VH-VL binders against Monomethylamine corrinoid protein 2 (mtmC2). Designs and how they scored, part 2

Target 1, 218 residues: Monomethylamine corrinoid protein 2 (mtmC2), of Methanosarcina mazei (p58978)
Amino acid sequence: MTNTEIFNKLTNAIVTQDIAGCAKLTQEALDAGISPLDIITKGLSPGMKIIGDKFEAAEIFLPQIMMSGKAMSSAMEILTPELEKTKVEGEEGTGLAITFVAEGDIHDIGHRLVTTMLGANGFDILDLGVDVLNETVIEEAAKRKGQKIILVGSALMTTSMLGQKDLMDRLREENLRDSVKCMFGGAPVSDKWIDEIGADATAENAAEAAKVALNVMK

## First folded at step 4 (VH-VL; framework fv_erenumab)

Design S18 (from E04a with heavy chain V50F N57Y)
Fold by ESMFold2-Fast, scan of step 4:
Structure S18 (fold): chain C 218 residues (1-218), chain A 119 residues (1-119), chain B 110 residues (1-110)
Amino acid sequence: as target 1 above (218 residues)
Amino acid sequence: QVQLVESGGGVVQPGRSLRLSCAASGFTFSNYGMHWVRQAPGKGLEWVAFISFSGRYKYSVDSVKGRFTISRDNSKNTLFLQMNSLRAEDTAVYYCARHYDYSGYFDYWGQGTTVTVSS
Amino acid sequence: QSVLTQPPSVSAAPGQKVTISCSGSSSNIGKNYVSWYQQLPGTAPKLLIYDNNKRPSGIPDRFSGSKSGTSTTLGITGLQTGDEADYYCGAWDSSLSAWVFGGGTKLTVL
């Protein structure tokens, strides 16, 4: 099968919520010599964009997007070890991304894609998961003072978005603000909000997140 | 400790209405989608309705569309099911359940409230 | 009619093993994750297995799940009298845009 055929099948597996097929096709793509990054950017991520567009058009519903996220997660379970093999460890100029979903928020539909794209673009990843307390984020950053660190947080609700301000305030109080870069995303997050809380950037979507992160870490 | 407590069930005549409530505690209610699942006497489980964490998105099984409305009040940690035009076949124990993960499994269930539609 | 098909009953003696089958189609089990629920007499259902084969905290490893094609099975080893219950499989159905359950299987430990 051609690379284009494999990519199209991967995209379709995401769109049709074919969890097992997505994992199988991902392994077949790796076995065919396709790079992990190409599998993500040319096969899997296009599927997530299509499913998002369909949701906005009311052609599908929230449970279907969540199932597509599960298909993506199944593929990433296979791809993550392969991506780790090609990473440059401790190289100045790459940095560590500490990724998390804000405390009080368990919705991570976009979080896995952002984390994946950061890893694919040379970041070391410390993924704290969902419903992460600001205290935990600060503790992990403090343990690694002196490293190039970007905190990458998402908030899908206005209530959990307020936690981003608390995080910024605590970073300043702990004398850690100048030691990290901070990028926040999610539906309620705006450029005005980022300016108001004194963070460094916002990530509109997974495709932009890695580019934004690389720019702020230069 | 996650707890879900249903109330509002009872005996009603066909064509009447009932509103069920589910009081949630022990977790951040506003961060979870919620379900209603029912079980007719001596029968199996049947999914009825789902509501997203924000309340914006709602889905229900075809047999109750236009008759049942799922809603929530996140400020009160409460889930509701408004049941109109009740039929004998709606007789069941109604459970509320918490939605979890992308697969959408039901990780915690309430004890149920009984709805009997009869003359 | 249940969308997923289970045997109505199974029985075995204490200490034995039993498997409960659940059959579906390409629109549900064939492409989506499966969960299993235990309902003890007079009680609400409890999550037993999720994501085909994972156990929640507090569920003993005597319980296992597996999936193959359009079917899934719940395995129970070292049967105990406390395992007498109704067991239900469940999955999202992509064609119906609905969560669907099996008809349930009554396990008797005799």
Scores: ipSAE 0.005, ipTM 0.472, lowest interface PAE 12.6, mean pLDDT 83

Design S21 (from E04a with heavy chain N57Y H99L)
Fold by ESMFold2-Fast, scan of step 4:
Structure S21 (fold): chain C 218 residues (1-218), chain A 119 residues (1-119), chain B 110 residues (1-110)
Amino acid sequence: as target 1 above (218 residues)
Amino acid sequence: QVQLVESGGGVVQPGRSLRLSCAASGFTFSNYGMHWVRQAPGKGLEWVAVISFSGRYKYSVDSVKGRFTISRDNSKNTLFLQMNSLRAEDTAVYYCARLYDYSGYFDYWGQGTTVTVSS
Amino acid sequence: QSVLTQPPSVSAAPGQKVTISCSGSSSNIGKNYVSWYQQLPGTAPKLLIYDNNKRPSGIPDRFSGSKSGTSTTLGITGLQTGDEADYYCGAWDSSLSAWVFGGGTKLTVL
């Protein structure tokens, strides 16, 4: 089938919570020579946007969005190794990305996608996961003082977003602010917020996050 | 150690109400969506209701919709199920359970509390 | 009645193997991951298998899961008397927008 047909079917698989179909269509897309990034940006991510919009409009409920997330996760298990195959090896200067979701927040899909895109674009990855204490982030950064490090945090709740300010304040208190770059994302995160807390950057989506991170680390 | 302990069950007449509680410990309660699953005597498991980690979003199956309300108090690490207009068909052991959201499986269950709707 | 169909009982001797089937449809097992739960007499269910064939920490490798089409199977080898329990399959059902379970299979080890 055409690329457009494959993308439409991938989008529909996410929207209809078709976990097995999403995985199968993802493999078919790879077998057809479609890039992992196009599968994500043109097929899978559009489906997640649709399901998110439906959830906000109360057209679907918590169980449905959870299962759409599972369908996306199933596709990402196939795509992650393919994205990592494009990683540039042996290039010094790109740096280490320490990735995490803020304390009190367990929203993982966007975080995993950002982490994967960073790795595919030459970053070494230290993924701390979800519900990460700022203390843990500070400790990991302090252990690696002198390395080129970017802290990549996300928050999908306004409450957990406040933790990003606390992290910036802590970095200054620990005399680590100048030792790292900081990029934060998530639905409540805005350019105004980044300016207010004194972080280095934000990005709207995972594909943009990798480009922004590379630019910040230059 | 993850622990879920239900309470509030008992014997009630049809049409009356019960409030079930589930006390959670050993994990960050506010990070997890929580569920109620019931089991009628000699029958299988039936999923009843879910609440998001923040408490903002809720859902209950059609058979209990309008009669049962799920809620939580994250400051007390406690999950609730308010059961109104109870029917004989609601007789069951009620389990609180934690679901791993992205994989979609119930990783921890409480020991259950028995609700009997009868004379 | 249960949305997912399991045999009501199965039996085998200690040291033998047994398989417990669970049949569904395209809206549940056919497109979604399956989990299995063990319920010992008088106790709560316990997660035994998740994501079709994965085991939680503490579950011995003599327990296994597999999925084919709209059906899934729990396999138990080296049966022990402590395995006597009810076993339930579970999956998300996209048409019902609900988590569904099988009717349960009582395993007797004699």
Scores: ipSAE 0.000, ipTM 0.460, lowest interface PAE 14.1, mean pLDDT 83

Design S23 (from E04a with heavy chain N57Y G104A)
Fold by ESMFold2-Fast, scan of step 4:
Order: sequence, then structure tokens, then C-alpha cells
Structure S23 (fold): chain C 218 residues (1-218), chain A 119 residues (1-119), chain B 110 residues (1-110)
Amino acid sequence: as target 1 above (218 residues)
Amino acid sequence: QVQLVESGGGVVQPGRSLRLSCAASGFTFSNYGMHWVRQAPGKGLEWVAVISFSGRYKYSVDSVKGRFTISRDNSKNTLFLQMNSLRAEDTAVYYCARHYDYSAYFDYWGQGTTVTVSS
Amino acid sequence: QSVLTQPPSVSAAPGQKVTISCSGSSSNIGKNYVSWYQQLPGTAPKLLIYDNNKRPSGIPDRFSGSKSGTSTTLGITGLQTGDEADYYCGAWDSSLSAWVFGGGTKLTVL
């Protein structure tokens, strides 16, 4: 089967909660010589975007998005060791990425993927996890004032995305804005939104997130 | 270390209401999705409802939709099931159960609380 | 009727091996991971097997799981009287958008 065909099958496996098929197709893609990064960016991530959009539109409900997340997690269990083997090392002193998911109920698989890609590209990682309060992010940044830091936040829904504006406002309020770089991602996040809240960057997918973060930190 | 303890069951007439509670201890309650699973006398297990770790998202099976509401109070480590308009078919032992992340299984269960809907 | 099909009962002698089958369809066991639960008389279910063939901490290796196509099997070796219980298989069902269980199998150790 062609690369395009296998990517479309991976996307469909995520969308239809085909956990076993997603793992099987992921292994077949690796065995066929397709890069872990292409499997993620061209096959799996498109599926996650589709199910996220459907969930926000109330076309699917909590059980479906949980099981689509399980399908993605099963694929990532296979892909993470491969990504670590083929990592591109960043420059010494690349910086610290503080990664987190804004307040929300659904684990953002994209967050885990972005965190993995940042680490593979030379960042030190402080992963705060999911449903993270802005107060916690502010505290961790304040403790490390003077270090080379990028805050990397994700949001799956528009309501969680509004928390990114609050975080930016609080960084300015506490005179921390100039001490950090800020990159936000997630389906509702756009370049227009980044400009409006005064953050530094966004990226459309996890592969681009690492490249964008490296560029922002130069 | 992980414990789930249900309470609030009893005998109730059709059309009435009951509120079940599940007290959690031995783990960080707010990191886990929670479920209610029931078992009618002499029958097998039937999944009823799920709630996300923060409590924002909920889902229940069609047979109880509009009558049962799952909720949680993370500050008190407690899961709830509000049961309205009870029917004879709702007679069962009700278990709370824990679900972590995107796992497809229930790793810890409470001992159950019995609900009998009888006139 | 249950969505997943199990035999209603099985029996074997102490020290012997028994297998309990569970059959489903492409929408559940065929594409999703399966779990198994043990329910001793008068008690709550306890997780025995998750993700087709993995054991939680504290579950002895005489309990095993396997999955093939749309079916799954729980194996118990070295049977003990304390294994007398109802056993349930479980899986996510993509077409029903629900977690589903088998009807249960009562194991008697003669």
C-alpha cells in the first residue's frame, strides 16, 4: 500500500476508535520504512484534529474521544522509542520547556507528542501535565527567572484557549513576560489569536512545534 | 491503598429519587475518570455512566439518560450518582469504578451499594 | 442478552487447567483491548487481566489472557477452590459507544 493510503487508514483508525488497527497500522508503517514523524504528522495527528473538532461541535461525546485517545496512545507507545532513537540533538543550552495543558477534562495527546519532540530536539523538559492552573505555571516560571525558558501550552477547546490570554495577562502583571518565550497550540489556536494575546508563536502540529520552539529560543 | 466506598442505597418506591455516593481514598482522585457500573440480581455487569477527571464532561447510557446524573466533588474526593424517576429495572447493586487516562478497563471497584425499587 | 458471549458455567478439578471463552464482534473485541474481572460470591468485581494479556500487581501468573480475532480467552492453571467465582470479559464497543461485558461464567472447582 502507498504512503498516502496508510496515512488515510491511520487517520480513519483514530476517528473510528479502532485501537487494535491503529497499533497494527503504525507497526506496518514502521516496517515499511515510513519515518515515525511522518506517521504522526500525516496519519495520526490529522485524526486527532478531526475528533477534537467533532467533540467541540458536540457531534461525539466523552466515551468516543477517550477511545480515540486510547488509539493514539497505543500508536505512540510504538512510536516513542523510535523517535528517541532518531532524535536530532539541539545545541547545548537550548533551554527549558515547561509544558502543560490548560484547564480541561480531556488529556491532549498532542501535548504528550509535543513534549516528546521538544525533548528529542535538545530541550530540558518540565512537564506539568494536564488541567494545569495558570498560578502553577507562573510559580514555576518565577522560580527560574533568568533561565532560558519557553512555556508551551496546549488547549483542545475554545474555553480552555481563553486561559492562554489570562496566562499572558498575568505574566505581564507579575513582570515575567520578558523573562520567558510563549508558544501555544491546539485546534482552536491560530496566528491571529497569538497576535491578539501577545504570545510568541504557535505551530500546527507536533513536528513543527519543535522547529518553531528552536527558532523562538535562538 | 486504593479504596472506593459506596453508600446511599436503599429501598425506594417507583418514581422516587436516591443519591449514591462513592468516597475515594489512597490516590489523587482528581487525576482519574470515574464510572458507575451496576449489576441486577442474578445478572451480569452493566456500565451506566462516566465522568471526566475534572467533572466537566459526563456521559450516561441511553436507558438512564435524563433520569440519572453523575457528578463529583474533587475537594471531598467523592463521586455521586443522582437517580431520579426510578424504575423497577433500576434495581441493582451499584459499583463505582476507577478509570485512568485512556485505559480501556476498570482497575479498582468499590464494594457496591444496593438499590431496590419496589412498591 | 449480553453483547459479549460467554459460556454460563465451566467446571474442573483442583490442580487442573480451565479456559473460559468470550466471543464478540469486529466493533468490540475485534478492534479493542479486552479485560477480565473475577467476582467472588458476595463481593465486588476485581480486575484480573487488562489490555488482552497483562496482569495487575498481585495477580498470580496462573491467570492468563489471550485474544484472537473477535474472541478472547481467560486461562487458569493450578485450579484452587478459592477460584470459584463468576468471571466477566469486558471491552469498549465502537458501534454502541459503550463499555460492554460478557454475561459471566460461573466456575466451579469440583
Scores: ipSAE 0.037, ipTM 0.616, lowest interface PAE 7.2, mean pLDDT 84

Design S24 (from E04a with heavy chain N57Y G104S)
Fold by ESMFold2-Fast, scan of step 4:
Structure S24 (fold): chain C 218 residues (1-218), chain A 119 residues (1-119), chain B 110 residues (1-110)
Amino acid sequence: as target 1 above (218 residues)
Amino acid sequence: QVQLVESGGGVVQPGRSLRLSCAASGFTFSNYGMHWVRQAPGKGLEWVAVISFSGRYKYSVDSVKGRFTISRDNSKNTLFLQMNSLRAEDTAVYYCARHYDYSSYFDYWGQGTTVTVSS
Amino acid sequence: QSVLTQPPSVSAAPGQKVTISCSGSSSNIGKNYVSWYQQLPGTAPKLLIYDNNKRPSGIPDRFSGSKSGTSTTLGITGLQTGDEADYYCGAWDSSLSAWVFGGGTKLTVL
């Protein structure tokens, strides 16, 4: 099986809620010498985007997206130990990562993986969870003025991505922008978007997120 | 210590309404999806409805669609099931259950509250 | 009537081993993870096994799960009288878009 063929099968396993098939295909991809990052970025993540788009269009409902999340989770259970082998090590006081998924977004599998990778790389973690209001993020940052903080937000849907601009605007209005670093991720997030809203970085996937965050906090 | 406590059950005539509550404690309620599962006397388990952690997304089994509505109040750590147009076949013990992490299982269950629809 | 098929009852003596089967289809057990629940008389169900073969904290290793194709099995070794209960398998069903359960198996320890 070609790499493209196995990526397409992984994508389809996510979209069709094939939990066992997703795990099996993930192991087959690793056995074929495909990198954990390629499996995530070229196979699994595209599937999550498709299922998210279908849910937003009301073509599927909550149980299907939850099961697609479980399929992704089963693959990540296999991939996480492999990703840990390429870990970037933080030294001494790396800082506090305040992690959250945007208001209105229910895609928490990627968020959990990013949070795990940050913690494994020396960050202290304050995980606010999913469907988090920008007000809550700002309040938590304001309580910890003077600490080395990076705000780590994720959005899978374009509508929830717009909340990242609102968060940046509010940080400026509250005079907190210079007190924190901001890294945003998710399928619709791009370097152009980061520049437009005036954030500090984006990371294409969870393993890259730890490297980027460590670099931003230097 | 995770605890779920259901209330609001009772004996009611067909066509009437009941509202069930489930009070949650011992965990961050707003981080978990929640379910209602029922069990008719002497029968097995039947899944009824699910609600996302935020309350925005809801789904129920077809046999109760249009009659039952699941909801939650995260500020009060409480899950609800509004049951309208009750039928004899809705007679069951109703359990609330916590959904773990977009997975296929229910990790904690309440003790249940009994709903009897009888004429 | 249940979507997943279990034997209605099983029995064995104290200290013996028992297995409880659960059969489904490609739309449920065949592609999705399985969980098992124990319901002691007059009590709520309790999670016993999740993700086919994993045990929650506090569940003794006498309980085990396995899955093959469209079937799953709950194994109980070293049977105790306190194991008398109804046991239910459960899984997501992709064709029904619903969580489904087996009809339940009553375990009697004679």
Scores: ipSAE 0.006, ipTM 0.531, lowest interface PAE 11.3, mean pLDDT 84

Design S27 (from E04a with heavy chain N57Y Y102W)
Fold by ESMFold2-Fast, scan of step 4:
Structure S27 (fold): chain C 218 residues (1-218), chain A 119 residues (1-119), chain B 110 residues (1-110)
Amino acid sequence: as target 1 above (218 residues)
Amino acid sequence: QVQLVESGGGVVQPGRSLRLSCAASGFTFSNYGMHWVRQAPGKGLEWVAVISFSGRYKYSVDSVKGRFTISRDNSKNTLFLQMNSLRAEDTAVYYCARHYDWSGYFDYWGQGTTVTVSS
Amino acid sequence: QSVLTQPPSVSAAPGQKVTISCSGSSSNIGKNYVSWYQQLPGTAPKLLIYDNNKRPSGIPDRFSGSKSGTSTTLGITGLQTGDEADYYCGAWDSSLSAWVFGGGTKLTVL
């Protein structure tokens, strides 16, 4: 089977909550010599975007999006060791990544993947988890003035994405904006949105997040 | 470490309401989805409802939809099940259970609280 | 009516091996992961097996799971009297959009 056929099947497995099929196809893709990055960006992430859009449109309900998340998580269990093999030994001064999922959002798979990629690429990780209040993010950043910090937030839904603007506004009000770098990701996050709220970066997907974060922290 | 303790069960007449609680400890409650699963006397397990970690999204099986409402208070580490218009067929032990890390399974269960709908 | 089919009971002597079967369809066991739960008399269910064949920490290796096609089995070796319990298989059902359980199997150790 072609790479395009494998990617389309992975996307369909996410969308249809085919948990075992997603894991099986992920292993088949690796066995076929497809990079972990391509499996994520061309197969898995497109599926998560489709299912997120359907959920926002109320075309599917909580159980379906949770199980699409489980399908993605099962694939990531297979891909994480492969991603970790690419870690560069001896990186110094990369910085601290404070990772979190916005308040009110149910999407934690992209967050886990981003956290894994950042750690594999030399970042120290402070993972605040899911449903994180902007106040908590501000407090953690303020405690660590003088450290090289990047705030990494993700959102699956448009309503939770609006909280990113609130976070940027609060960073400016607290005179913390210049003390941190800010990278936001998730299906509704665009370059236009990043420009509008005055953040530093976005990545198309979690697999590119580490490369983008490293560039931002230079 | 993980503990889930249900309460609020009892004997109630048909058509009345009852509110179940599940007190969670030993983990960051707000990071986990939560479920209610029930078991009628001498019968097997039946999944009833799920709620997202934030409490924003919830879903209940059709047999209880419109009558049961799942909710949570993350500041109190507590899960709830509001049960209205109770029927004899709702008689069961009600367990709260944790949804682990986008899992398709229930990794920790409470001891259960008994709801008997009779007269 | 249970969606997944288990035998209602199974019996074996201490020290023996027992296998409990669970049968489903392509919409549940056939394409999704299976979990198994143990329920001792008068207690809550406890997770024994997840993702077809994985054990949570604290579960002895004499408990094992396997999946083949639309069926799954729970294996218990070196049976002990303390294993006497009801056992339930569980899986996500993609067509029903629901978590489903087997009817349960009562294991008697005599």
Scores: ipSAE 0.160, ipTM 0.644, lowest interface PAE 5.5, mean pLDDT 84

Design S28 (from E04a with heavy chain N57I Y102F)
Fold by ESMFold2-Fast, scan of step 4:
Structure S28 (fold): chain C 218 residues (1-218), chain A 119 residues (1-119), chain B 110 residues (1-110)
Amino acid sequence: as target 1 above (218 residues)
Amino acid sequence: QVQLVESGGGVVQPGRSLRLSCAASGFTFSNYGMHWVRQAPGKGLEWVAVISFSGRIKYSVDSVKGRFTISRDNSKNTLFLQMNSLRAEDTAVYYCARHYDFSGYFDYWGQGTTVTVSS
Amino acid sequence: QSVLTQPPSVSAAPGQKVTISCSGSSSNIGKNYVSWYQQLPGTAPKLLIYDNNKRPSGIPDRFSGSKSGTSTTLGITGLQTGDEADYYCGAWDSSLSAWVFGGGTKLTVL
């Protein structure tokens, strides 16, 4: 099949929650010589955008978005080792990215993508996982005061997005705000929200997130 | 000064509809998530629904799903709760409240509007 | 019944100290921040404590919060007649994906 055909099939596998098909198509794309980044940006991410928009519009519900997330995760299990081999240049001393999905949120697709792209671009990674308390993030940042650190948080739900403000407030309260950079992403996150809470950046997708993070850490 | 003023409550027969409004002033309404919380006569507080600052994301308790819809109009600084297929157990004072942080803390509350569903 | 458990009532004399307990589980108080609300008779609830132990501006330091494991407490020292109210704890519940409140505690100052 053509690259366009395989990208369309990958997008459809995400939208229809076809976990096994998504993994199979991902492997076939790699075997056909398609780059891991193209598989993500041209095949998988468009599918996640579609189902994210449907979820926001209340056309689908939590179980469906979680299953699409599982399809994406199955593809990322295959793509992550390949992305590590195709490392984009990163400057020595780029910094540490502390990556996490906010408390109350278990949707790790965007988080895993961003974390992988940051690592491929020269960041050291401390991945705290999903459903992460702000207290834990503060503690990890405090242990490393004086290091070049960017906090990278993801949120898919309103509850977890609102938690990003708590994190910013606590960083200021603990006199840690000036010691770190903060980048937040996820469907509900906007430039307006970033300005409101006084964070440093947001990005629309994982590839942009890595580029934005590098610029923020200059 | 932050103010939240609810309106639209009243006495209504089972199966009917009401739309509650909450007029916000004294802050940038479009920067905050908003909640509806209710309290049945002589009972405790029960969270009903939340809406994100943009209006894109909303959640509600299972007992009102399919019957109640939370919405907002940021150009008018107003929060709404459309209540359809009302039941006797929906009888309560309905408060709008501002969400200001990570946990479920509600930093400002309106005075409430009373909804009585009876036959 | 309520997800968070509070005693239905407590009482003490003016000038005394009271502690109001609130018990939950690992899915709510055990991992998430706690807030407390005061509801004077005939009025809307008012935020009293947020983030386990912080006071909004205008709340006197006689009011304090603490959290230990899956429980939280509201402490009130130097009790005044004006403190007679219903008190509610609240937290996000990760398992339910919902905000939950305690059943409320009526404080009588006699």
Scores: ipSAE 0.005, ipTM 0.431, lowest interface PAE 14.4, mean pLDDT 82

Design S29 (from E04a with heavy chain N57Y Y100G)
Fold by ESMFold2-Fast, scan of step 4:
Structure S29 (fold): chain C 218 residues (1-218), chain A 119 residues (1-119), chain B 110 residues (1-110)
Amino acid sequence: as target 1 above (218 residues)
Amino acid sequence: QVQLVESGGGVVQPGRSLRLSCAASGFTFSNYGMHWVRQAPGKGLEWVAVISFSGRYKYSVDSVKGRFTISRDNSKNTLFLQMNSLRAEDTAVYYCARHGDYSGYFDYWGQGTTVTVSS
Amino acid sequence: QSVLTQPPSVSAAPGQKVTISCSGSSSNIGKNYVSWYQQLPGTAPKLLIYDNNKRPSGIPDRFSGSKSGTSTTLGITGLQTGDEADYYCGAWDSSLSAWVFGGGTKLTVL
């Protein structure tokens, strides 16, 4: 089967809540020599976007999106060890990534993928989860002054994206801005927005996020 | 049930200021982000500014940055747009609109208030 | 100067169906949710469709939305004279960091 056919089957397994099929197809993709990164970005993540869109459109309900999440998790159990094999040599001591989804935002699959990719690429991880107050992020950063830290935040709603500017303003106010690097992502986030709030970077997808974070921490 | 009523528009000379208000009723105002959207005479819709439910986070279109400030008073269920250094190109009907869930849509609109910037 | 492209006008007879197109790019329609608005002459816009294809309470099912790639369409069946209005598509544009609208389509029911 072509790589495109495998990716389409992976996407369909996520959309149809096929937990066992998703795991099986993920292993088959690895056995076919497809990179873990491509399996995630070209097969699995597109499926999560489709199911998320269907949930937003009220075409499916909470049980379906939960089962799609489980299908994704079963694939990630297989992919995480393979991702760890592909991390860049000599990345020990890369730094701490503090990962979070903005206050008021509960969409977490993109966040979980970014967090996993950062960990696979040598970052220590402090995952604060979803619906995270800026105050919590600032407190965690302040506790760790002197460490190499990158704050990695995501927002899928434009109103929660506006919280990223507040976070940057508070980091400056508390003299923490120079102590951290900041990378933000999510559908409404753009290079223009990053420049405007004075953050360090954004990435288009989970695969790019790890590469960008490594470059930012140099 | 949901009502948004704009006020504060008028005829003003270039370089002057106006403050628009939007009185909200029929819903828990403090739970929703709010927008200003404008429409020049005979033209289409142009988004102007947004404010989060708490009032902490604000964002506006580049053409009004530094001149317009969006704000809100949740205790009075009122949205504001402070418009400074007005230009002829700011002439429009200004609508307040409620942010629907997640990004991208305006679920309720007021009837608009007209701002005319001319000498 | 509209970021999203709509035909300026469309017309059909009462009882017929019509589709109004809206074309964008990967930074707006291709990446983000789409909404549609109806503006009757002399009135404020009214939400017809949100999140690509959902109807608010009170909007009849003869109005429908769909999205494919970087384009979206508004479908109206069983046209009535009361549907004469301007119709606007809208979406967040991640590159511009702004909500953007189409230029509007004038629907005439002849």
Scores: ipSAE 0.000, ipTM 0.457, lowest interface PAE 14.4, mean pLDDT 83

Design S35 (from E04a with heavy chain N57Y, light chain S97Y)
Fold by ESMFold2-Fast, scan of step 4:
Structure S35 (fold): chain C 218 residues (1-218), chain A 119 residues (1-119), chain B 110 residues (1-110)
Amino acid sequence: as target 1 above (218 residues)
Amino acid sequence: QVQLVESGGGVVQPGRSLRLSCAASGFTFSNYGMHWVRQAPGKGLEWVAVISFSGRYKYSVDSVKGRFTISRDNSKNTLFLQMNSLRAEDTAVYYCARHYDYSGYFDYWGQGTTVTVSS
Amino acid sequence: QSVLTQPPSVSAAPGQKVTISCSGSSSNIGKNYVSWYQQLPGTAPKLLIYDNNKRPSGIPDRFSGSKSGTSTTLGITGLQTGDEADYYCGAWDSSLYAWVFGGGTKLTVL
């Protein structure tokens, strides 16, 4: 089977909530010599984009997107050990990454991948999880004033993305903005949005997220 | 320790309304999705409804759609099920349960509250 | 309910092993993860197995789960009288857009 055929099958497994098939196809792709990042960016992530778009259009409902998320998670459980092999030597004392998914958002797959890549590249990790209140992020940053910190947040939906602006506003109000770097990701996040809210960066994909974060922290 | 305590059940006539509550303690309630699952006398389990961590997203089984509404108040650590236009077939023990992982299985359950719809 | 099929009852002696079957279709067990629940008489259900074969903290290793095709089984070894209960399998159903359960199996330890 060609790589394109494998990628299309992976995309379909995500879209149709085929949890077991997604795991099986992921292992087959690895066995065929396909890189973990290609499996994610060319097979799995396109499926999550399709299902996310359908959810925003009210063509599917909460249980379906949750099940697609589980299919993605089953693949990531297989891919995470392989991603460790792509580790790049980071600068000693790189800093702390505080990772989280925006308030109101339960989609953690992109977040897990980014968190894994940051850890593999020398960041200390404080993972706050999903559906995280901005108040919680502010508190964790305030406790660690004086440390090299990057806040790494993601949002899959436009409504949860708006919370990123609220977070930036709160950082300024609490006199914490200059104490941290901020990198935001997710399907609706654009360079224009980053500029508008006054954050530091975004990354096109999880593979580049660690490189972008390292550059921001220099 | 995680605890879920349901209340609000009782005996009610067909066509009436009833509101169930589930008081949560021992965990950060606002970090978890929640479910309602029911069990008719002598029968098996039937899933009823789910609500996301923040309360933003909700979904219910077709047989109760338009009649039952799931909601939550995170400031009070409480889950609700508003049941309107009750029917004899809604007679059951109603359990609240905590959502675990994306797959949506039920890791902690309350003791249940009994709803009897009879004339 | 009839969506997932379980035997209505099983029995075995103390110290023996028992397996409880659960049969579904391609839209539920065939493509989605399975969970198992124990309901002791007069009590709420308790999670025994999730993601086909994983145990929550506090569940003894004598309880195990497995999945093959459109079927799943719950295994219990070293049976004790305290294991007398109703057991339910559960899974998401992609066609019905609902979590579905088996009809339940009553385990008697004689």
Scores: ipSAE 0.005, ipTM 0.475, lowest interface PAE 13.1, mean pLDDT 83

